# VH-VL binders against Translation machinery-associated protein 16 homolog: the designs that were tried, part 1

No score or structure here was measured in a lab: all are predicted.

Target 1, 180 residues: Translation machinery-associated protein 16 homolog, of Drosophila melanogaster (Fruit fly) (q9vxy4)
Amino acid sequence: MTNLRKELEKCKHPNSRKTKALGKKARRQNNKHKVRLGHAIKSNITGEKLSWFLGQIDEGRTEPLRPQELEDLIELYFTRFDEELEQINLKQSIGKHRANQHAARKDVITMTLEKERNEFRTGGLELMNLCDPLKLKMLRDWDGSALSVQHLKLDLVSYNMLQRLKEQSKKKETSEQMET
Below, numbering starts at 1 at the first letter of every chain, in headers, positions and changes, except where a header shows other numbers; antibody chains are not in Kabat numbers.
F, E and O are the ipSAE of ESMFold2-Fast, ESMFold2 and OpenDDE, as the mean of both directions, binder to target and target to binder. V2 is 0.75 times the mean of E and O plus 0.25 times the DockQ between their complexes.
Where letters were taken out, [cut] stands.
The coordinates of atoms that the task and the answers printed are left out; those that the model quotes come from them. Centres of patches stay.

## First folded at step 1 (VH-VL)

Design e11
Fold by ESMFold2, look of step 2:
Structure e11 (fold): chain C 180 residues (1-180), chain A 121 residues (1-121), chain B 112 residues (1-112)
Amino acid sequence: as target 1 above (180 residues)
Amino acid sequence: EVQLVETGGGVVQPGRSLRLSCAASGFTFDDYGMHWVRQAPGKGLEWYAVISYDGSNKYYADSVKGRFTISRDNSKNTLYLQMNSLRAEDTAVYYCAKDLEYSSSWGMDVWGQGTTVTVSS
Amino acid sequence: DVVMTQSPLSLSVTLGQPASISCRSSQSLVHSDGNTFLNWFQQRPGQSPRRLLYKVSNRDSGVPDRFSGSGSGTDFTLKISRVEADDVGVYYCMQGTHWPFTFGQGTKLEIK
């Protein structure tokens, strides 16, 4: 069994090797290079998030999202790890010594979702406001690359902002109905 | 060394029940999860059920949920499959298999010889 | 469910020659933890299945060096560098990344 353990240590473990590589690269770079690497990582994460939201919108749609529609999409986004968590929980439960299988990944998911939910309920998630037709068009026109994502102007989309937009929509609909 | 031996197969009528047993030896049985896999005549392998090392968690393929029950008796080093409401499509060789302990690997390294279940009028 | 497709479904090889079996999945088998849970099994005539390889390329104990595995993402290959008479049987790929676990249809290997 120790032979298999050493063999597995030679396999790339994403978190451990990436953490060491980033530390090593940072020590070999000046302060300017360290900041640039941080920007590249942040841009990739942002790009993946925006790609997820874009992928949930019908290909031919150009109309802005309704506030409820965007809220529903954000709630769906929070469930994006459900299948992975189910698989981790299944694997952890099967063998006596599997309790820590994928534990680091499970912790990262838990912390990520807790942070994102808190941000949504307070100051807002860093997204594009897809209720704004210009923002939706900008997202549709985006080529999906991490390099170009840094030029997009992001918004803070919060639960309270969406509730306010819903109330504005209700008042507008009522006013239009009375004008008839 | 590590051995799994299935018993309890046979010919049964549709709607009847059978209980399969899998006797384990050569390893610490209650350290490992256990699986049932089946192979219809002339067909490939199909996974059906798994039970955790202590028996507290059980997972099934959709095709057998509500009809099959996996269980284990760790004091007897024995895995069981209770098959109720048998159908013709349940005709197969049934294998038990040991799950791996390794966290970096996903299981079924040791298989039994299989026991044949035939569901026929 | 993840569909696992093997090719060819049957092959006939001359003793001592190489053999290659492909396995393709309908979804990526890379787990978010970085592991790829793609396994290969061998079932000799009249015998139960035996695991050959796990996590794409790791040989199980007692598996000869002539068996090797490669691939990533959705495309995987089992290679036998020199086929022996004992290699006759059916070979299955299996994925353990996604629920439920699924097998390929099998590839029957015969000696001509």
Scores: ipSAE 0.203, ipTM 0.629, lowest interface PAE 3.1, mean pLDDT 82
Fold by OpenDDE, look of step 5:
Structure e11 (fold): chain C 180 residues (1-180), chain A 121 residues (1-121), chain B 112 residues (1-112)
Amino acid sequence: as target 1 above (180 residues)
Amino acid sequence: EVQLVETGGGVVQPGRSLRLSCAASGFTFDDYGMHWVRQAPGKGLEWYAVISYDGSNKYYADSVKGRFTISRDNSKNTLYLQMNSLRAEDTAVYYCAKDLEYSSSWGMDVWGQGTTVTVSS
Amino acid sequence: DVVMTQSPLSLSVTLGQPASISCRSSQSLVHSDGNTFLNWFQQRPGQSPRRLLYKVSNRDSGVPDRFSGSGSGTDFTLKISRVEADDVGVYYCMQGTHWPFTFGQGTKLEIK
């Protein structure tokens, strides 16, 4: 990046073919950098999410989660910031000039939760389907690194998806009872 | 100079009530939250109440919830503590303390000299 | 509530010698904004508490440079480089990161 800037500074005419070409190259590099940065941020966020879920599962558990268990866990996930928000609200309520203190953090939390809840209700939250024993194993074998998140096969877990899984489980139980 | 002066301390019997006052000067009183902190004889410091700058929000430690009421009169630059159902364990020096500014760390910066409350039979 | 543990509870120091007081919290005092709201208070005999340090290491106005604070996360230290006669009293750490505010037990500083 430093070399292209220096070369651009040496260009005498802003509209020269050379200057335009260098400008285009610089823009491409900046865009690539932005994309890489965005990807890294996304990987970190996903990694934190997966780490949270992993932390809620018993280390000795070998059986996949039931659909209801996963639903309950996701609902618990949406409450993960409740204590922090309570603390922020309490502190903001004390002083006249503190009304905006930590407002940025509160906004980020609120926006994040809204987005996640909306995703879960619609297209699905990007997560591993922990009702799949292979996915549970993959998550347990994961090293917790954001860099390795890309090697994990993520699913879109929605409310509707979990409801379908519940129905399927009930049907299987009923069929097995009829065969006995 | 910021100054806080507590008054209203004394000797009372268990189950009785007492009201403490804290007169503030040297700063814009209605801009700041105010705290009460106590110190039992020969013991450490214990935070137990805070009131917002406008008096709209009040928070208490569990040890005094339901018995103590913090209030303020901004027109008089005065903080109050109504103490009901007093117990022997409430015996302490009671300090009022000013909350910090927006740009400062959380906590208290200026304390009064304290007023002594003794609860004894 | 966050438990603040000071050590030692009593310290006897020779004039001109350094002193060190430790404060440990039961959980991290790092706030989500990256700040650490740890305070140190001095209470001289028969006086009200006075704040010495805020955010681990920042000195209040009028506090001598002999006083310094350090630490991170859960472990914090107050240091006095050269103890003077006026330094006699009880020192308290206080956390303001988590509600409610909590104090250490206090450390009594005496002169030998």
Scores: ipSAE 0.516, ipTM 0.808, lowest interface PAE 0.8, mean pLDDT 91

## First folded at step 4 (VH-VL)

Design s3
Fold by OpenDDE, look of step 9:
Structure s3 (fold): chain C 180 residues (1-180), chain A 118 residues (1-118), chain B 112 residues (1-112)
Amino acid sequence: as target 1 above (180 residues)
Amino acid sequence: EVQLVETGGGVVQPGRSLRLSCAASGFTFSSYGMHWVRQAPGKGLEWYAVISYDGSNKYYADSVKGRFTISRDNSKNTLYLQMNSLRAEDTAVYYCAKDYESYGMDVWGQGTTVTVSS
Amino acid sequence: DVVMTQSPLSLSVTLGQPASISCRSSQSLVYSDGNTYLNWFQQRPGQSPRRLLYKVSNRDSGVPDRFSGSGSGTDFTLKISRVEADDVGVYYCMQGTHWPYTFGQGTKLEIK
């Protein structure tokens, strides 16, 4: 990137064919860089999320989560900022004249949680379906690197999806009881 | 001049209760949070409680959570610390301190000594 | 909790010489507002603590110019350009960025 900028600076005529070509190349490079950066950021966010979930699962657990367990875990995930929010709120409340001092972080947290909750309620939260034993194993075998997140097959886990899984599980249990 | 004066210290047996007071003057007491900080003999400073300007919010260090209660009476410009179930490790000089911008303390009292001994 | 580590814990200085105290935090003290809420307190023998510096380098009213603070992130320093007899006491760093507030161990300054 440093070399193209230097070359552009050496161009005497802004409208020269060479300058235009270099400018186009620079723009393409910048766009590629932005896309890569965006991807990296997304991978980091996803990696952090997956790491959180992995941290909540017992290291020796080989059995997949029940749908209710996964739902409970997701609900717990939505509370992960509660302490931080409490601290922010406390700091904001300590003095009479400082109500806005931590508004930015609070807003980011609130927006994040709203987004995640909305995703879960509608299209699904991007997560591994930990009710699948293969997915659980994949998550456990994951090295925790943001770079390797792309190799993980993510699912859209929604509230409705989990409810369907619960219903299926109940039907299976009832059928097994009738056969005995 | 901002002044804080702690009172209520003394010698008590383990398991007993004590109530400290801090009288504030020289500033609008009802506009500021207040802190309690203690210092064991020959030891460093330990923060352990804060109360908001209106008393609506309180925060405690884990070491005193459930045993100590911070409160205030803005009409009397007084901060309080109710200490229950006192332990030997609670022996210290107790300071009240005025909050500064929610991220520190700018003015301290002279402290009151609490000794917990059998 | 954020651990504040001071060094040295004891310092003996000749009158008129400079002194330097280090304070390290276990995590960054930069808050979301971009400020760093590190404080320095002085406690003279038999006295209550007095704040010297706030937000790393800001001096409180009445604090002599010989006291200065510097640092960023996790590493902070209190400097006394010329130590005077009245500077004898214990110095504490305190972070106010994270709950609970935490102090360093203290640094005892003595005159040789």
Scores: ipSAE 0.634, ipTM 0.868, lowest interface PAE 0.7, mean pLDDT 93
Fold by OpenDDE, look of step 5:
Structure s3 (fold): chain C 180 residues (1-180), chain A 118 residues (1-118), chain B 112 residues (1-112)
Amino acid sequence: as target 1 above (180 residues)
Amino acid sequence: EVQLVETGGGVVQPGRSLRLSCAASGFTFSSYGMHWVRQAPGKGLEWYAVISYDGSNKYYADSVKGRFTISRDNSKNTLYLQMNSLRAEDTAVYYCAKDYESYGMDVWGQGTTVTVSS
Amino acid sequence: DVVMTQSPLSLSVTLGQPASISCRSSQSLVYSDGNTYLNWFQQRPGQSPRRLLYKVSNRDSGVPDRFSGSGSGTDFTLKISRVEADDVGVYYCMQGTHWPYTFGQGTKLEIK
């Protein structure tokens, strides 16, 4: 990136064919960099999410989660910042003149939670379906690195999806009881 | 000069109640949070309660939660601590302290002594 | 709760000599705003606590220059460059980053 900037600075005419070509090249490089950065950020966020879920599952658990257990875990996930928000709110409320301190962090947390809750209610939260024994195993075998997140097969886990799974489970149990 | 004066200490039996007061002067009392800190005989300092400038928010240490109530009257420039169900372990000098920027305390009172004994 | 650990718990110093007190927190005291809210208090015999330092190294008004604070994250130090007779008392570190606020055990400073 440093070399292209230097070359552009040496260009006397902004509309020269050379200058335009260099500008286009610089723009392409910048866009590539932005895309890479975006992917890295996304991978980090996803990695943190998956790490959180993994941390909530007992190390000795081999059985997949029941749909209700996964739903409960997701609801718990949405409360992961409650303590921090409480602390921020308390600190902001103590003095009369400092109500705007730490507003940025609070806003980020609030926005994140709103987004995640909305995703869960609609299209689905990007997660692994831990009701699938293969997915649970994959998550357990994961090294916890953001770089390896891309090798994990993620699902869109929604409220409606989990409700469907619950219904299917009930039907299966009823059929098994009728056969016995 | 900022000044805090605690009152209301005394000797009480276990299970009894006591109310402490802290009179503030030398600053705009209604603009600052206030804290209670105690010190058992020969022991260190223990933070256990804070109240916001307007009294709308309160926070307690787990050791006193449900038994103690912090309150204030801004018209009187006074901080209060209602202590219920007192225990022997509550024996201490109780200090009121002025909040500083929501991250500490800058000025302390002289303290008032509470002794809980049978 | 954040545990604050002071060392030593007792210090005997000759007049005019330096003193150093360590304070360690169980968690980082760096807040979301980038500040570290560590305080140092002095309590002279029979007196109420007095704040000496705030935000690790800032001296309150009237605090002598011989008092200084340093540290970051979880490790902090109070230094007295030349101990005087009036410095006798107990010193406490306190974190104001996390609720509830917590104090160290205190360090008793005595003169030899």
Scores: ipSAE 0.624, ipTM 0.861, lowest interface PAE 0.7, mean pLDDT 93
Fold by ESMFold2, look of step 9:
Structure s3 (fold): chain C 180 residues (1-180), chain A 118 residues (1-118), chain B 112 residues (1-112)
Amino acid sequence: as target 1 above (180 residues)
Amino acid sequence: EVQLVETGGGVVQPGRSLRLSCAASGFTFSSYGMHWVRQAPGKGLEWYAVISYDGSNKYYADSVKGRFTISRDNSKNTLYLQMNSLRAEDTAVYYCAKDYESYGMDVWGQGTTVTVSS
Amino acid sequence: DVVMTQSPLSLSVTLGQPASISCRSSQSLVYSDGNTYLNWFQQRPGQSPRRLLYKVSNRDSGVPDRFSGSGSGTDFTLKISRVEADDVGVYYCMQGTHWPYTFGQGTKLEIK
C-alpha cells in the first residue's frame, strides 16, 4: 500500500477537515489526465456516503428496508450538515460586520443539498437500493474501505422509485389478505 | 476607551437565582456580540454564553443550558445574565467580554463574584 | 467540544530571557473562511484577562512586539522574547473556530 493510499484510508468521515484537505491536495496533483489518485478520492467520498447509510441500520437487522424506511434515511442524510450550518450561522451572526458578509462554505453546502434533493426527485441518487435484500447483504459484507467500494454496483435511487415500491408492497399485502 | 463593568454578584443559596449586568461604554455596543466567561476560585477560564449584536441569536455551554439566559438592551448599552437554579459549582468570578468580529473576546470587564453556598 | 492542551502548566523564567508556551487543539482550528481563530490571553495576578494575540499571530493594540505567536492547524506557540517583571501571570490559549469556545488549562509564568 502506497503512502498516499494509506493516508486516504484514514479519511473515513465525509465532513472531516483532514478528508477535505487531502482531497484538495490530491486534486492539485491531478494534471488533466485520468489519474488513479482522482478515482481513489471519488471512491473515498462514495465509501463515506455508503458507510453513513450502513451506520444508520441496526447491526442485527437482516430484512431489507421498507421503501419508507429508505426514504426516511435519505431525508436524514440531507440533514448531515446541520451541525456545521449551525456553527456557521452562529459565527456569522455574532457581530454586525460579519453578519453583512457572504459565507462561501454555507453556499457550497446549500448548493450541494439542492443538487442532491433535485437528483433524488428526478433520476436518482447514487446509492445502493437497500430495499433489495441482495443489495443490503452486499453493503453489510463490504469491508468499509474506499479501495473496495469501486467493486460495488451502485443504483440510482429516486423518490418515484420508492413510491412505486410502496405501491407494490400494498398490492402484495392485499393479495395475501384474500387468501383466507 | 472601551470599558465593561459587571454588577449584580453576591452570595446566594443553591437553587436560587441571580441576575448579572454588564454596562458597556466607549464603543458602538449594538455592533458587537457579547460573551459571559467565568473563573472558579483558583481555576482556569470557562466560556458559557454568547449573544449576537442584535440579540437575535444566542448560544450556551451545555453545563448552563436551560438555567442561564443571556440578553441585551442596546438602548441602554447593557448585557445581562439571568442565572437560575444555581449550584455550588457555579461559584466563580463572572466576566463579560466584547466580541471582535468573531475573532474572539478582545475586551473584558473587571468581573463580579458569585458565591453559591448556604 | 475542542480540547485545548497547554504545555507547560508552570514556567519559571529569569528576567530578560525568552519564554515559550505550547498549545495543542484536538481538532484543526482552520475555519471554512481560511482563518485560524486561535487566541492568547494574559491574566496578571488579581486582574481580569487581557487578549494578547488573535488569529494566531496578530497582536492587539498596546501589546509589545516581544510577544509573538506562531503555529497552524492544531499546534501553536506563544513566545516572549525577553521576559519582564510585569509579564508574571497566567497565559491561556483559546479557540474560537468551533462552538463552544474553549480555553487551555493555563500556563503560570513566574520570575525565577
Scores: ipSAE 0.488, ipTM 0.806, lowest interface PAE 1.2, mean pLDDT 85
Fold by ESMFold2, look of step 5:
Structure s3 (fold): chain C 180 residues (1-180), chain A 118 residues (1-118), chain B 112 residues (1-112)
Amino acid sequence: as target 1 above (180 residues)
Amino acid sequence: EVQLVETGGGVVQPGRSLRLSCAASGFTFSSYGMHWVRQAPGKGLEWYAVISYDGSNKYYADSVKGRFTISRDNSKNTLYLQMNSLRAEDTAVYYCAKDYESYGMDVWGQGTTVTVSS
Amino acid sequence: DVVMTQSPLSLSVTLGQPASISCRSSQSLVYSDGNTYLNWFQQRPGQSPRRLLYKVSNRDSGVPDRFSGSGSGTDFTLKISRVEADDVGVYYCMQGTHWPYTFGQGTKLEIK
């Protein structure tokens, strides 16, 4: 298991060549290892996602994000495949034969983003609510390890949740102005 | 049988324009992407532009963006490069090349020389 | 942009002897379809480039079998098993995996 875990730690993207090769290897291994492989892949994917969000926040910042700032980061996250998609679209378009062919990687990216956008607009995307100062501190204190990511308490962050937080902030500002 | 022939090179002063043409024969021109590559005197090869088989998609090296325009006319089997605001560093032999399935450039023209000097 | 680095930049080889040219890329040339779009070109004196090899090891039509290519990922090699007089020229590697396409610096092959 130790060699398999090392190989899984090399997985940086859900559909990378390494991940596909390891998935094939796992299907040929003893069935008792299939559940362990699935958990390791999920933890690595979650860890990469949280590292991406942490990397977008200034190192010296201590205040929580405003709801609009978190919404902007989530929209930025949805653009993370833009360079790869531009490369695929260009390469696919050059010759007539390839333009008529299926681009499997592009389809996977499209489905992933559609699912994530739908989750954000409905029940929520699995993230840390960085509008909460405790959650921001927990993310900053995290060592970046896929092994430790399972100790983080994730939230479901939705578009509607963020709109409600914006309205709560406006109500608090109005109440403070009237008191003052 | 398969041929690419560049024309339109010459000597021009800095700031002026040239239009290069590449006449294709011996293959179905409208099925393949096309490239422009240049080679400065005594230097290596540098890629500069590509156009898709139907002309709908184009991509340029940063060094020529806004100055060079690639285009094609599939009814005439001809590729073009419009070069504006020419500079001394644009002095080179310019090659057109046929793309094969986005693998790379399998057929090259003979080249046409552009010299930018006073 | 992907940087392609060739070594050596110049070779002097006795007729009939082997030659080997290295090409290294700054990032993997494996595309999402599983192919590696590494090409080799030959440019004889006064001529336009001619493609020798595509997808690492596939020879173009009319290329002698004394030319062979190998490598994977970021490290690639062109070999000429026995150099002939017609082999004089400059050899370039080029990657077609990433846009823009980029070339190595070239390796000049001369006969001693």
Scores: ipSAE 0.586, ipTM 0.842, lowest interface PAE 0.9, mean pLDDT 86

